# Designs tried in a protein design chat: VH-VL binders against q89xp2. Part 28

Target 1, 226 residues: q89xp2
Amino acid sequence: MTSPCKHGDRPPGRHDLVFVSPAGWRAMLDARDDLAADSLLARWPKMRWPTIRRRALPHEATGVALGLPLPPSAGKKRVALLVEIDHVASVARPPSLQQARAYAPRNWWPTLDRLDGLALRHSVDARVYGSLAWQSLTGLDYVTGRSDLDVLFEFRSETDIDRFVADVAAIETSAPMRLDGELMSADGAAVNWREVHGGASELLVKSIERVVLLDRHQFISGATGS
Key: E = the ipSAE of ESMFold2; O = the ipSAE of OpenDDE; V2 = 0.75 times the mean of E and O plus 0.25 times the DockQ between their complexes.

## First folded at step 6 (VH-VL)

Design x07 (framework fv_polzastobart; at its last look DockQ between E and O 0.48; V2 from the best seeds 0.00; counts 0 for: pae E 2.9 > 2)
Fold by ESMFold2, look of step 7:
Structure x07 (fold): chain C 226 residues (1-226), chain A 118 residues (1-118), chain B 107 residues (1-107)
Amino acid sequence: as target 1 above (226 residues)
Amino acid sequence: QITLKESGPTLVKPTQTLTLTCTFSGFSLSTSGMGVSWIRQPPGKALEWLASIDWDDDKYNNPSLKSRLTVTKDTSKNQVVLTMTNMDPVDTATYYCAREDYWSFDYWGQGTLVTVSS
Amino acid sequence: DIQMTQSPSSLSTSVGDRVTITCRASQSISSWLAWYQQKPGKAPKLLIYDASSLESGVASRFSGSGSGTDFTFTISSLQPEDVATYFCQQYNSYSLTFGQGTKLEIK
């Protein structure tokens, strides 16, 4: 399903999956009684399931801040983890739309197929995050009747973004769920697709480092507000 | 403190079913990360993992032998039992039980040689 | 199944020499790898777990390194009591698999 990143890949950003080494799991379980006592959390290393990169809190100056989203049946919450950099075994991209399709409700399939076709036509890399991603990664029931489809669209500098989001909006018209999606530039900065479709001149841009308001043109050019 | 010991027949005829019992002490299979595995070694050859059962009662069988293997546990007796059907002379080996601690084998039984011959 | 290939199959060397044994996995196993020592007629003994962590009570001349697919086991200075067969084992996924072993002898 998902492949670990190799050298030359961009650094892990929002939505990237992080696999913790066996030494990292042993260290966390030894230090955190809440992890060792929870039957699902104790199984996470057994299943070799990934975690997800999150933004660090102010007191987390060292290490890599990670999250572990639990399914609704386990009290749908996100467990905060902090590991040493040496305990990051690998980093992988989120599951592709194609990889996630088999794990989606059957009535979502036509929408997923249309989004996959759209992404191919625009040379956009489409991946999933949120409930469908975790359902595809774990096999546990994350997707409910109220779930959004969370899609990550990585675009290239030549992509006609305005046409792309117009086509996304057209697909949503017939979709059985709300499309919640982000457009991600090559440097890992992302905006919600609806802000772009709505024609805003300034966009709320999210990256692993920060959340900032940028001019629409600055985001489309792929530059970060460094 | 931690011990494992294999028991069962040492001679089995072809086609018969082998039943081996691992009796252990000094740890609990209810502890997260704990498991017991069966591993065999034909004389002079490599180790081959057969089956495992863990603290969550999940069971794993070597896929090349899957239909022949059954593993069960009795936590009240500190025992894990391996059943292997349709024994053949190629199954002649020393059979070990071993403790998994998050899947490496940190304690092993002494092993029992099982010979399969007519 | 993840196949584990050890090299060399056998090794004959002198007391005091550095010994190196390698293990290659057919696909990435991260650092989910252990090394065992087995003397004739005995069960294997765990020496190294998680690729590089020394098991309690094991002599410091033993070490392990590597991640992904390529792993190395080292005896820094061979002692007479180290004559044994050495195995690697992956525990990244079931089926758990062992290398074919390396027989270590003193000449």
Scores: ipSAE 0.411, ipTM 0.751, lowest interface PAE 2.9, mean pLDDT 88
Fold by ESMFold2-Fast, scan of step 6:
Structure x07 (fold): chain C 226 residues (1-226), chain A 118 residues (1-118), chain B 107 residues (1-107)
Amino acid sequence: as target 1 above (226 residues)
Amino acid sequence: QITLKESGPTLVKPTQTLTLTCTFSGFSLSTSGMGVSWIRQPPGKALEWLASIDWDDDKYNNPSLKSRLTVTKDTSKNQVVLTMTNMDPVDTATYYCAREDYWSFDYWGQGTLVTVSS
Amino acid sequence: DIQMTQSPSSLSTSVGDRVTITCRASQSISSWLAWYQQKPGKAPKLLIYDASSLESGVASRFSGSGSGTDFTFTISSLQPEDVATYFCQQYNSYSLTFGQGTKLEIK
C-alpha cells in the first residue's frame, strides 16, 4: 500500500482518494454530534471508504481539509472534514475506467471502452471522479439519469493535446451522457478539457491550492517540462 | 451496563441446523455505528468470525461458510439470531455473540458450547 | 482473505518482565487492528483497538503499536493475572480474521 504523505516523487493530485485512520474517524465523530448521528456517515468508517482532498479554509491551515460527497438521495452535499496529518492512513489514485465500468449503467459501457482505447493511444492515464467514481467505491447510488461522466486525463510530454481533446469531443458525440473532465499535467495542474478544445487563449487552471488563469501554451509547456 | 448472552441447543447431530439467539441490553442496534457479530472458537483453537448484522440491517457472512449462514435481528426485542445449516463434528465450538464498534468487539457474551456428534 | 500471523505461539516469562507479542498481516491493514485477552474458560476481552488505542478500563501496562503489516502488543510489567491467550484481529476487510493466538505463561 501507498505510504501516507509520501508524495515527494509527484505533486499531490486532484481527486486523489484519502483514507482516514480509524483513530481519525473516531476523533471526527466524537467532535461532531451531527456526523455521529447520521446513519450514512457512520457507514464511511465501517466500510473504510475514502474521502477527497479539498482546499483548506483560512482557519483550517494546520490540518488536512477533506470532503465526503453524499449521494443525491442525501441532498448531494459535500461534508467538510478536517483531520490531523497523522490521521491520514494512505492516499490512492481515483478509480481507473476499467475499475468503474462494472458499476456504470450498461449504456455507458461503449463510451468507457472508447475512452480506454483513446487514452492508451495517446499515452494518457484516464481515471474517473465524481458520481461514477463514488458509485464504484461505495456501491451507493450516485449516478442518475442526469449525471455526467467525469474523467481525469493525466497527459504526458508525448501527448498531442489538441488531437486528444478533438478525439474526446468526437466520442462525446455518440455518448448517452455529457462528458465532463479535466486535463491534468504531471505537476498536478488541471483544466477542463472543453476549454482546451474550444480554443481559449487563456485557461482556468485548477490545483489543490488555488485557481489561476494561464496562457494555453504556458499550461501545455509547463506540463511537458518546458 | 452493556450485556450480551447466547442461547440455543448445546448438542446438535450431524446434518442438522443450528439456531442461536443473542439477547443484549444496554445499547440499541438502531444506533448508527452499532452491530452484533457471531464468532466461534473450537476447543483450544483460534477465534473465527462467522457473521455480522448492523444498525442498517446490512448483513456480512464469512465467505468460507456463506451458503450455510443466515443472520437476522429483531431490534424491538434486542435479539440477533444466527442460523447455520448442515452441521458437522468440525463445527463443535464455543459460539459467542459480541457488540461491534466499526468491527472491533468491545463487549462479548459468555459463550455457549455447541457439540456436534452422532 | 487477509491472513494474520502471530509470534510467538507461546511464551513463558517472569512477573515484572516486559512482554512483546507481534502480529503480521498478509497485506496492509492500515491501523484497523485489535488485541484481545482470553483467560481459560472465559470470553475474550478487548484490550487495544485501532492498533494503539487503549480500551476504557484496561490497565495502562498494555499497549499496542504499528501500522500497515507489522504490529506489536506489549505488557510493560507482567502481572500474575495477565496469564492468558492473546489474539490480534484485523478489521480492514469483510472477512474478519484473527491471529492464531499467543499463549502467555509464568515460569
Scores: ipSAE 0.662, ipTM 0.845, lowest interface PAE 1.4, mean pLDDT 89
Fold by OpenDDE, look of step 7:
Structure x07 (fold): chain C 226 residues (1-226), chain A 118 residues (1-118), chain B 107 residues (1-107)
Amino acid sequence: as target 1 above (226 residues)
Amino acid sequence: QITLKESGPTLVKPTQTLTLTCTFSGFSLSTSGMGVSWIRQPPGKALEWLASIDWDDDKYNNPSLKSRLTVTKDTSKNQVVLTMTNMDPVDTATYYCAREDYWSFDYWGQGTLVTVSS
Amino acid sequence: DIQMTQSPSSLSTSVGDRVTITCRASQSISSWLAWYQQKPGKAPKLLIYDASSLESGVASRFSGSGSGTDFTFTISSLQPEDVATYFCQQYNSYSLTFGQGTKLEIK
């Protein structure tokens, strides 16, 4: 009797961190001769560092699709992995702004703090992904002078999205870095915040299952048809 | 066949330094994912992890014993050496070296009993 | 350090019986848990890793389950050769710790 997949409270969505068991890592690496010689990949399970959930490719019919961005020192290679669900040890949300702050350049701190305050005022859950997140998770150098701050904003039905993105844009005007990121609904569908701020009638909506163009009102109202 | 064997003194005086050597075969510490760990067990008691060294020469020590422990490897000789300073009678135990596979130990030496006594 | 608490400390059962040993971690260790068998005067032997993965060459009557803080080791049908002390070991942190052990005997 295959023990039910210890799925966390929810299936891993886009940007979720996925921790893979050593057995899972072995299985993944055994299936990929091209990765066998990579010293950093060999170290990854030793250090218990996470992967990130990605959308599956058309030919990836089974398993959990994972991504792993390597740091600049390793050529910024993006590794695509596929693991059996039984080898998923745990799933976590990306780090909060507060958690990542200590790993950010000091000149980023005012922007991080302002975004954190904004998220709190609007009852938005803000998480960090991209270079800052990986820097905070691994301790490796991911952030450079050209790095953007990538933030995931999970909003609620009562959130004033237009006001929120306007305030994000206002914060960016004084930020030492570019602010990238996504607005994510409760169902996991997400849109680039800049598209929303730009007033587009149609939005490119990304979910773990698909990428679709949706009417702006449809997305904001939560009627994503998923 | 994978084998590990501990060697060194079986009797140490208090305050002296213990040096143990683990000689292994059937695998290489140049192989990614491989490590060697030292574990001890006082008579009739539980196992205690001491130190680990891996293929990338990263070293890990038990925090409670960190200041007393040094682990080194000679990949060409397939040897790992543990040094433990300021030995005390409480350190009397069977000392094992084991192959580490991502923090689990799949192959063990037979162990060597080290007695600390005046 | 993460503390591992095994239960029971000892048990005596009959051949053919189902045996269950539990291990509780002081904090979540995900699935980073191994089970070992140690016979008198011998080195420990790895039986289970990653909470539920059976080590190569180990009999199928041995199994492990659990995640987070609560883990279970099971022998489906106890055999005479299974008389030993069993240990759990966590490797969620860089400070590896073992349980106190469970001594298993046959009545």
Scores: ipSAE 0.674, ipTM 0.851, lowest interface PAE 0.9, mean pLDDT 94
ESMFold2 (binder alone), look of step 7: mean pLDDT 92; pTM 0.936

Design x08 (framework fv_polzastobart)
Fold by ESMFold2-Fast, scan of step 6:
Parts: sequence; structure tokens; C-alpha cells
Structure x08 (fold): chain C 226 residues (1-226), chain A 118 residues (1-118), chain B 107 residues (1-107)
Amino acid sequence: as target 1 above (226 residues)
Amino acid sequence: QITLKESGPTLVKPTQTLTLTCTFSGFSLSTSGMGVSWIRQPPGKALEWLASIDWDDDKYNNPSLKSRLTVTKDTSKNQVVLTMTNMDPVDTATYYCARIDYWSFDYWGQGTLVTVSS
Amino acid sequence: DIQMTQSPSSLSTSVGDRVTITCRASQSISSWLAWYQQKPGKAPKLLIYDASSLESGVASRFSGSGSGTDFTFTISSLQPEDVATYFCQQYNSYSWTFGQGTKLEIK
């Protein structure tokens, strides 16, 4: 019955990184011979690499449901993990555009730089998730010639959402990759930026717990609890 | 039973290279989570981690000594070898090898005292 | 490097006493910390791992607690065979570092 986040820390959002304690890793390895036998998975606790939150299945109600994405060379598998709340050591934001830049293909750098500047102008906190995030966190090869750049755009009350997504679309026009990503409100509800740019009246809004349809106005106005 | 034992010269002259061998039994470095580490202790002082090698053939060296250290393994002989170049009297210490069980040192060798003196 | 500081540097007490040794990390190490016992002329022996987990075969009078930067090691009732130097060790990040040791003696 305790929050996985430390007291006073930022509330966890989509794509936030979850660091498991050493006792939590030992409990998982002891419970699952398949994890203990996998040399790549054994590297996770060894290197202190994070996991990510996933939506819990009904039988997982008493724990924290986590996912561990493996690189394409290991079959693009996502490993499902479950830990006790007390074994969540800390929660961190996904890597910033600046942090991920050094691990990105060189031809992505202009796009990353343009997005960083755009986010600053619009009071948006821009973070990477997906392939580039995991490549920057682990040093393993997640990014391929077919990878999208996945960006999480956390907007604030002063953000002009319509202008922001129009500018994102303009940046994508000259990008060497597909620019995927989510707009996220302060309460952690997220929607694909392209849906907002396309003018849809109903948006598919995602949270850690569920997926729901909301009116565009409700989402942009900072709907809570979804 | 798990055992580890250090072997090598007990006396080294300044500027020479030290080579120590850890021979172990009761586990395999091919097993996920297993590794061997080298730790030293100068007389009356604290323990200092030197280097590790583990199941995925990753090697880790103490940054303060990185350019001087090489660690290798021979899984067929159940041996891990530490090489340390340019020995100095301040390197006089008891040198231990220890098993890594994912990240803890759960079994240690008896240690071998290496004196660096002219 | 993460610096590990132990206190006290030495301690002299009586059989049956409760003994507490502290260890402080220069930055947060979560719970990636172990405690070792070293008797004169012997190799170190793992007592506590992951800050609070008792190693198999180790007497239940030994315990560990703490997270982040501040850690404690406790012997609930000191026995004569517990005379030794005790070391903490962080394994949160390479380079792995040890405290300077606490020498425990009986009066």
C-alpha cells in the first residue's frame, strides 16, 4: 500500500523508468528459472538498468507490473516482470533529447536539435522513449534503419497545443525518420500528437492503468484521472 | 563445495609485472550470474576491488588502475588470471579472488601475500 | 568513485552487548551494499548482502538495514567469536568501493 515513488518526487508518468532494488531482482530470479538462465536478462540487474511500467493483468493486482524490452537481435521480445512495491527503488524520467543524442544515428541529430529548440519555445518537456531511449540507457543496438523516433511531449498550461503540433509536423517533413510520439498532460494522460494535429474530435487517451476515448477539449484542458 | 585458491609469485621487484591465477571448483563461469573478482588488501588497510570477469565475458577494471590491469579466463581449466603491470612497493598487499553471485562476493580464496621490494 | 565511510573506526565492548556499526556513502547507492567480517589472518566472509539480506549459514544475531546513503550493521548480542574487522562495500556502480573497516574487540 505504498507509492513506488519517493516522497516529494514527481508523479510517475507513461514511459517513466523503474529501478528495481537488488532484493527485488533476486526475488524475481529465484521465482523464475527462465529469467535466471537468460544471460542477457542477467545483465539487467548487473548493469543497474531500469525497467518500464506496463498495465497489470488481473492476477497481478498485488504487485508492480514491469516490462523489459529486449533488442531486435534478441528477437524483439518484451519480458514481463512483477515486483513487490517495496522493491521499487526509484523512478526516473525517460532520457532527455540531449541525453539520447549521443546514441542516435548521426543523420537524426538535426531533427533532435530542432525538437529540443521547439520544446524550449513552447514550454514543453521533451523526452525520448522506445528504441532510441533503450539504446541510450543500455548501449545495446535497439535502433534500426526502420526505427521511428519516439518523443514524449509533456505540455504545460501555457503551451499552445495547436501551434506546437503544427511545428512538430513541419519538423517531420524534413526528418530522415518517422516522428512518432505522445502529448502528455501533467496528470500522465497521453495521446498521439498526430491525432491532435489531425483534428479528431475524440482522442484515444492512454495512461498506465487504461485506454479511454476523451473529447479533444477535455484532454487539452487538462483532464484529470485518465 | 565451492573453493577458490590464488597462486603466483610472493615477491615482485619494482617495475615488474605481477601475474596471479585463481583456480576454482564447484561452479562454472558459463553459468548466468557467475563471475570472479580480484580484491587486494595492503597490510592493516581497507579492501580494494581490482577487476572482475563474469559469465558474459565482460571485464571490469578499477579506473584508478585500469591501464595496469588485465583479467582473463580459461573456462576449461576453471581459472581466472590477473595481470598487473609496473608494480610498485605501494602495491604490496594480500591479493584475493572471490566468486561473484550476480553482484555479491559470496566465496573467497585464502589470499596470497605479494611483497613488492627491491 | 563513491566514497564509503565507516564509524566507529574501532569499538571495544562486552560479550552480550548490542553492537552497531554505521556506513555512509558519498552518493545514493539504493540498497546495493554488503557487509563482510574479517578475522585476523583470514579472508573476508560475506554476512549481509543487498543491505539487509542475511547470507545463508550466517548467525541470526547479525543484521543490516538502511538505504540511500546511510546504513547500519548490528550484532544483537556479541559473542567472543565475533572479534573481527567489519567492512561495508557498495556495488551500485563500478568502481566497487569498501569502507575503511571497523575493528571490534572485547574488553
Scores: ipSAE 0.612, ipTM 0.830, lowest interface PAE 1.7, mean pLDDT 89

Design x09 (framework fv_polzastobart)
Fold by ESMFold2-Fast, scan of step 6:
Structure x09 (fold): chain C 226 residues (1-226), chain A 118 residues (1-118), chain B 107 residues (1-107)
Amino acid sequence: as target 1 above (226 residues)
Amino acid sequence: QITLKESGPTLVKPTQTLTLTCTFSGFSLSTSGMGVSWIRQPPGKALEWLASIDWDDDKYNNPSLKSRLTVTKDTSKNQVVLTMTNMDPVDTATYYCAREDYWAFDIWGQGTLVTVSS
Amino acid sequence: DIQMTQSPSSLSTSVGDRVTITCRASQSISSWLAWYQQKPGKAPKLLIYDASSLESGVASRFSGSGSGTDFTFTISSLQPEDVATYFCQQYNSYSWTFGQGTKLEIK
């Protein structure tokens, strides 16, 4: 389980884990016969596993829109959930590289170790999301031979972004998997690291609320319009 | 009507193995969210959870007693069986089985007093 | 591993009084907590689940509140039939653990 966010420490970010209260789980299961009939879905509240936040649809504006990714064996679908704000028990950051390592295929370990060392040198907080994160959170088989390693790189003002993404690209050349992931600023705005490395003049920047196009220099400098 | 009933010996000698059976009706232990727990209570003391088994055959044992406890289910007979090895006089207690409905113990058996004495 | 501590251990009060029992967890359990009533010689009966949800068929004078580590159980107006021992129980993490109980008596 990842460490919970300190209350008031930072704004909620992309890929943050949302823990639903037992009353919230019971309300969802009572409202939806399809969820209640699914023995795998019943494991979520049983094991105290988190969900992930998603952007709310217009009809969901008064609640908290959540997603629950199922493993490939269950059709690799994301179950859309909606809870009242009072049913959010806590929020946590995604698993660290070190936390996820024990659940990763052994041939991924050198890549994870290189990324962990790189993040430390560049004052980056590196965390996993996607298949490896869910495998580490649940112990279920999410990672397949086709899986990417998805890493969230939260950079700081002292981070040399251009060198950092160049070093990420270098690590990927010897990796046994595709290394996907996002660079995230302190205010929670994220962009795919490959776009930054590729030299795009405009970046598709994602936040919990919306998607916007920003100049590369604006994103790197932290001027994301919040 | 949902019912659970404990059965087994009421007197056990030190070092012997205790086997208790919980027979239930009115629900299926194959239904998502359903489980059965064993809980005991020494005379005048607090409740102590011992073991659980649920709809997907996940088994949980109290870590303080884990080497002594085995819990199994027979869904065709609507029974859950607890086995506890190496009984000692301190294990004298009323033993309950209870249904878990999404983890709350909503229905309890009447309990059976097990005395451990030479 | 999670310890549950109840206060008080015993309580003697009058019919019609408001009764409050508290329960503290040694670490956060969110709201994965239940309250049980046990009368002498009887099995426990579930009153409150998920910290604040009233079990079906249970009198509305019983209520629960709290989250994290601190929880309270309240009887708004004590009736003679409420004489019993009350237990809290966390079901956040195996092993499930119970408080030591609060014995409620009428003066």
Scores: ipSAE 0.521, ipTM 0.785, lowest interface PAE 2.3, mean pLDDT 89

Design x10 (framework fv_polzastobart)
Fold by ESMFold2-Fast, scan of step 6:
Structure x10 (fold): chain C 226 residues (1-226), chain A 119 residues (1-119), chain B 107 residues (1-107)
Amino acid sequence: as target 1 above (226 residues)
Amino acid sequence: QITLKESGPTLVKPTQTLTLTCTFSGFSLSTSGMGVSWIRQPPGKALEWLASIDWDDDKYNNPSLKSRLTVTKDTSKNQVVLTMTNMDPVDTATYYCAREDYWGYFDYWGQGTLVTVSS
Amino acid sequence: DIQMTQSPSSLSTSVGDRVTITCRASQSISSWLAWYQQKPGKAPKLLIYDASSLESGVASRFSGSGSGTDFTFTISSLQPEDVATYFCQQYNSYSWTFGQGTKLEIK
């Protein structure tokens, strides 16, 4: 497991890891019989595993909406949690490609290494989310023969987006898995990299708060609309 | 009433294997969240965690001693067994078993058993 | 492993005095910290969990505080029966680690 750390000066982003405090976990176990009764769910508070932020339902406006992604052996379900803001102990970025590598199937290593090198050349911060991320965080079996490699690419103003996604597509050509993932702007808005590579003039942009349709140039410039 | 008690040899020769049994009452290792740990303390020194086993038969061993340690449980007998191979005089210590609370601290301890390793 | 360092290693003070012991973690452990009392020849006894929560049946003169890396254990008014070695323990992640202990004596 990764050590908890503070979330820098940037806004909360998609796929960020949320660590719940002792008081928060205690409050949730007191409120929810399912967390203690289920052998797998009981592992989360005991092992200090992180949670992920999810979009709040209308009745959840007063708290922080979180989720526990369960492994395939448990049906790939996501368990919804709600905590008070004071019960969030820390927030961390998703695992880096380097951190996740040791937990990946060996035949994925060349692809991970190529992506890491590509990200460095383009001033992109590449992080893993999805099945490989949770396998690296928990040690549980999330990655299967059908799993995608899910990568979050946070680009900078200097990044040549068109060149970058073309190079990602080239890497996928020789990869043993489907390479899925998101391009994320500095303000936390994300879009599937394939939409950008496909030349779409309008992109389906996702944030932790909403989903909107934006012009390609508006997304690249960092404007999300009012 | 929650009680734990360690049993096993008090004298071990160098290179031999130590086997200690923890017998407990007042709780079950079939209950989600319950665990039992082995902790040792050389005379006048700090406490050192050795190994844990929990309700789901998950085992955790101190990495510094991992190759030497085996922990098992018999839920029906309310027993947890620690095996430690290749004993050395520096392993002379009081060995405790303790209930590991769901959260990871130790709320009930056995009385401890002093194991002396000498020729 | 997370290293736990206690200070002081020993102290000698008078009945009725306020006693303060500190514990420092090599990395952040949130509030996943417990304090134990060990009297000569006996097993450790849990006093404090979650850095500041008093275990049931433990005397109110004992208290704990802190979060992250720096933690404090306090005895508000030392009694003769408090002569013991005190240990902190982190339970943020395996391996569980203890401080080296603070030996408390009366002058």
Scores: ipSAE 0.239, ipTM 0.642, lowest interface PAE 3.8, mean pLDDT 88

Design x11 (framework fv_polzastobart)
Fold by ESMFold2-Fast, scan of step 6:
Structure x11 (fold): chain C 226 residues (1-226), chain A 121 residues (1-121), chain B 107 residues (1-107)
Amino acid sequence: as target 1 above (226 residues)
Amino acid sequence: QITLKESGPTLVKPTQTLTLTCTFSGFSLSTSGMGVSWIRQPPGKALEWLASIDWDDDKYNNPSLKSRLTVTKDTSKNQVVLTMTNMDPVDTATYYCARELGYSYDYFDYWGQGTLVTVSS
Amino acid sequence: DIQMTQSPSSLSTSVGDRVTITCRASQSISSWLAWYQQKPGKAPKLLIYDASSLESGVASRFSGSGSGTDFTFTISSLQPEDVATYFCQQYNSYSWTFGQGTKLEIK
């Protein structure tokens, strides 16, 4: 058995969007009355909305562990899903800052524009995840007055990490919201940008498979040509 | 046995409103995952989706025609009604209603026979 | 809207021939594609759904393949009753869109 090409050339990374096939949704909803009874979940496959990869629990060793957040009005629940790998139809990157901008509160636009410009200058690929991403993907109300702006910053070998996070912190100073997010290396390992900016000697590094403490220098060096 | 049948006027004058009714049997729009769509086909041309309504009373209208289209259902009568305003000769077509499965299938597994609507003076 | 383009627009071939019709989407639609057969004066009939799944009661000579943007519909050995116009339809994105149709005739 090999991994099917229909879920892309690489397995889903952190915050990647996973689209489940029609057969996969059918099998999943037929197996779980609780999912089929939820009105938004029943509409999820019909609207062609994605899911997101999550870390598998021990009893989920076979299959692909997925999840999706319901909007605050529906109880802000995180729904855990499990599908066979053959039921993964495609994988996409999270929305870009510009794609999400149209769905963001207007007072967030200057911050989004500043981040987009910053990312271009530093050879960083900036994507949104969290509330704004789901609002842009579904058109449903996920963003509230308490929402953070969550940004995934995938850096390259030429990126000056220290300068980049200092510039992110400067942008947050004038932002109308908390600017949260992750720095992600090319191999998919991610760390909260604030930990790097704060000068912590050890970072809590997250991947799709695990969480590990790693020396700051080791994380940065691994991403820049280990 | 699943059946759908369209009914309504076969001749409409320009600027008038068209109202078509789809009456179906063998399934219910109270059943989760069930929907009914309206699809038209001008003589010798391609199929064009117009509107759909599902078990949860969610309505979807073709964006190109959205301002002209209204779709409603009467679950107790097994009927779906399409209303299209400001008819034009270009709207001359065979109009079909068809069943769709809402969960993860928005293809049309059963179709009505179709009704030809001619728009002329 | 996602645009669906079929090729060829029409073809004429002989009984027993292998017939291939293609459908191209303007953006990725995963596997969410159906194929319909429409005989003169009749409503369309579903043949294939989810790009490759044969509808119950449909003859095994019909098949579909493809994913993403490029899809193929095949009749392995053409029969006289297969004279019809064939349409593809995407159901990846609201609003649903159909190809322009391929008219199949026997010489």
Scores: ipSAE 0.007, ipTM 0.533, lowest interface PAE 9.8, mean pLDDT 85

Design x12 (framework fv_polzastobart)
Fold by ESMFold2-Fast, scan of step 6:
Structure x12 (fold): chain C 226 residues (1-226), chain A 118 residues (1-118), chain B 107 residues (1-107)
Amino acid sequence: as target 1 above (226 residues)
Amino acid sequence: QITLKESGPTLVKPTQTLTLTCTFSGFSLSTSGMGVSWIRQPPGKALEWLASIDWDDDKYNNPSLKSRLTVTKDTSKNQVVLTMTNMDPVDTATYYCAREDFWSFDYWGQGTLVTVSS
Amino acid sequence: DIQMTQSPSSLSTSVGDRVTITCRASQSISSWLAWYQQKPGKAPKLLIYDASSLESGVASRFSGSGSGTDFTFTISSLQPEDVATYFCQQYNSYSWTFGQGTKLEIK
């Protein structure tokens, strides 16, 4: 389980876990009879499970837009939630590779171990998101035979990005699953690692607020220039 | 109107098993978010949570006492039953059952004093 | 387990006084905290839930505040019927734990 961030920790970024206060949960359940009647959704506040940030729709501009991905057994529903900023109790980073390992299929373990070692060598902080993250956070079955392993790689200014993504690609060649994921700069901007590995001169850069097309050099140097 | 009431023996000898029944009305333990807990209070001391059972038949036992505790429900009778093995004089306490709304206890039974002595 | 520490352990004051009781958790519990009133020979009664929400039917002179590790329970103007022991309870993580209680008396 991922512990919530303490007072003074950074604001939510991409794939960060958002913990809703009890007052926030009660307000949501009171406002929506469909949520209150759902036995599985009642587990979220009872177990203090997190939500994830999503981009707000135009009519949601005055709140914090959140999502709950339900497991495949519940029809792969993504429940859209909206809370007041005061009802965000804490924020936590996605689970580390080590935290998620115990919940992963055993045949994924060598890939997870190789990625953990790679991250240590390159000064990268590697976290999981997507199906494996939610399985590790809830104990519910999210991972299927067709699931990707989704990894968030937060790099530092000293990280050799080209060498790092080449090593990620090498690890994927022996992996039993598709290894997907994002490279994230210190300021929270993220790009798919495959676009960087492919040598694209322009990258589709994502933040929690928007998606923009940036020059590769600007993304890499801008994130580490301060 | 929500009510809960504890019943069972008021005197137990050391090493015996305690069985307490909580009978409730005014709510259903099949309603999402609802649970019933057992909580005890030794004379003059703090409250101690013992065990809980919820709408989905999930059971929770205090880790300090888990090998001694069993909690079950009978939804047709509106009853929750606590069983506690190997009773000791230190287990002398008032035992309460209470309704849980996401683990805050909003309605309580009157409590039953259980004395453990030879 | 999360340990809950209340202070003071006992308090004696006058009718009309503002009474403050504090509760400290050994680790962060967000706002998953309740306050209970227990009169002699009676079951506890829920007064405050989710750190600051007043339970239905409870007098408005009672209030709660705080988040994280430090919590405060306040009676704005003490009445004779408020003589009781007050307990805080965390419900952030299993097993749930109660404070030792604060005994409130009138001098």
Scores: ipSAE 0.582, ipTM 0.809, lowest interface PAE 1.9, mean pLDDT 89

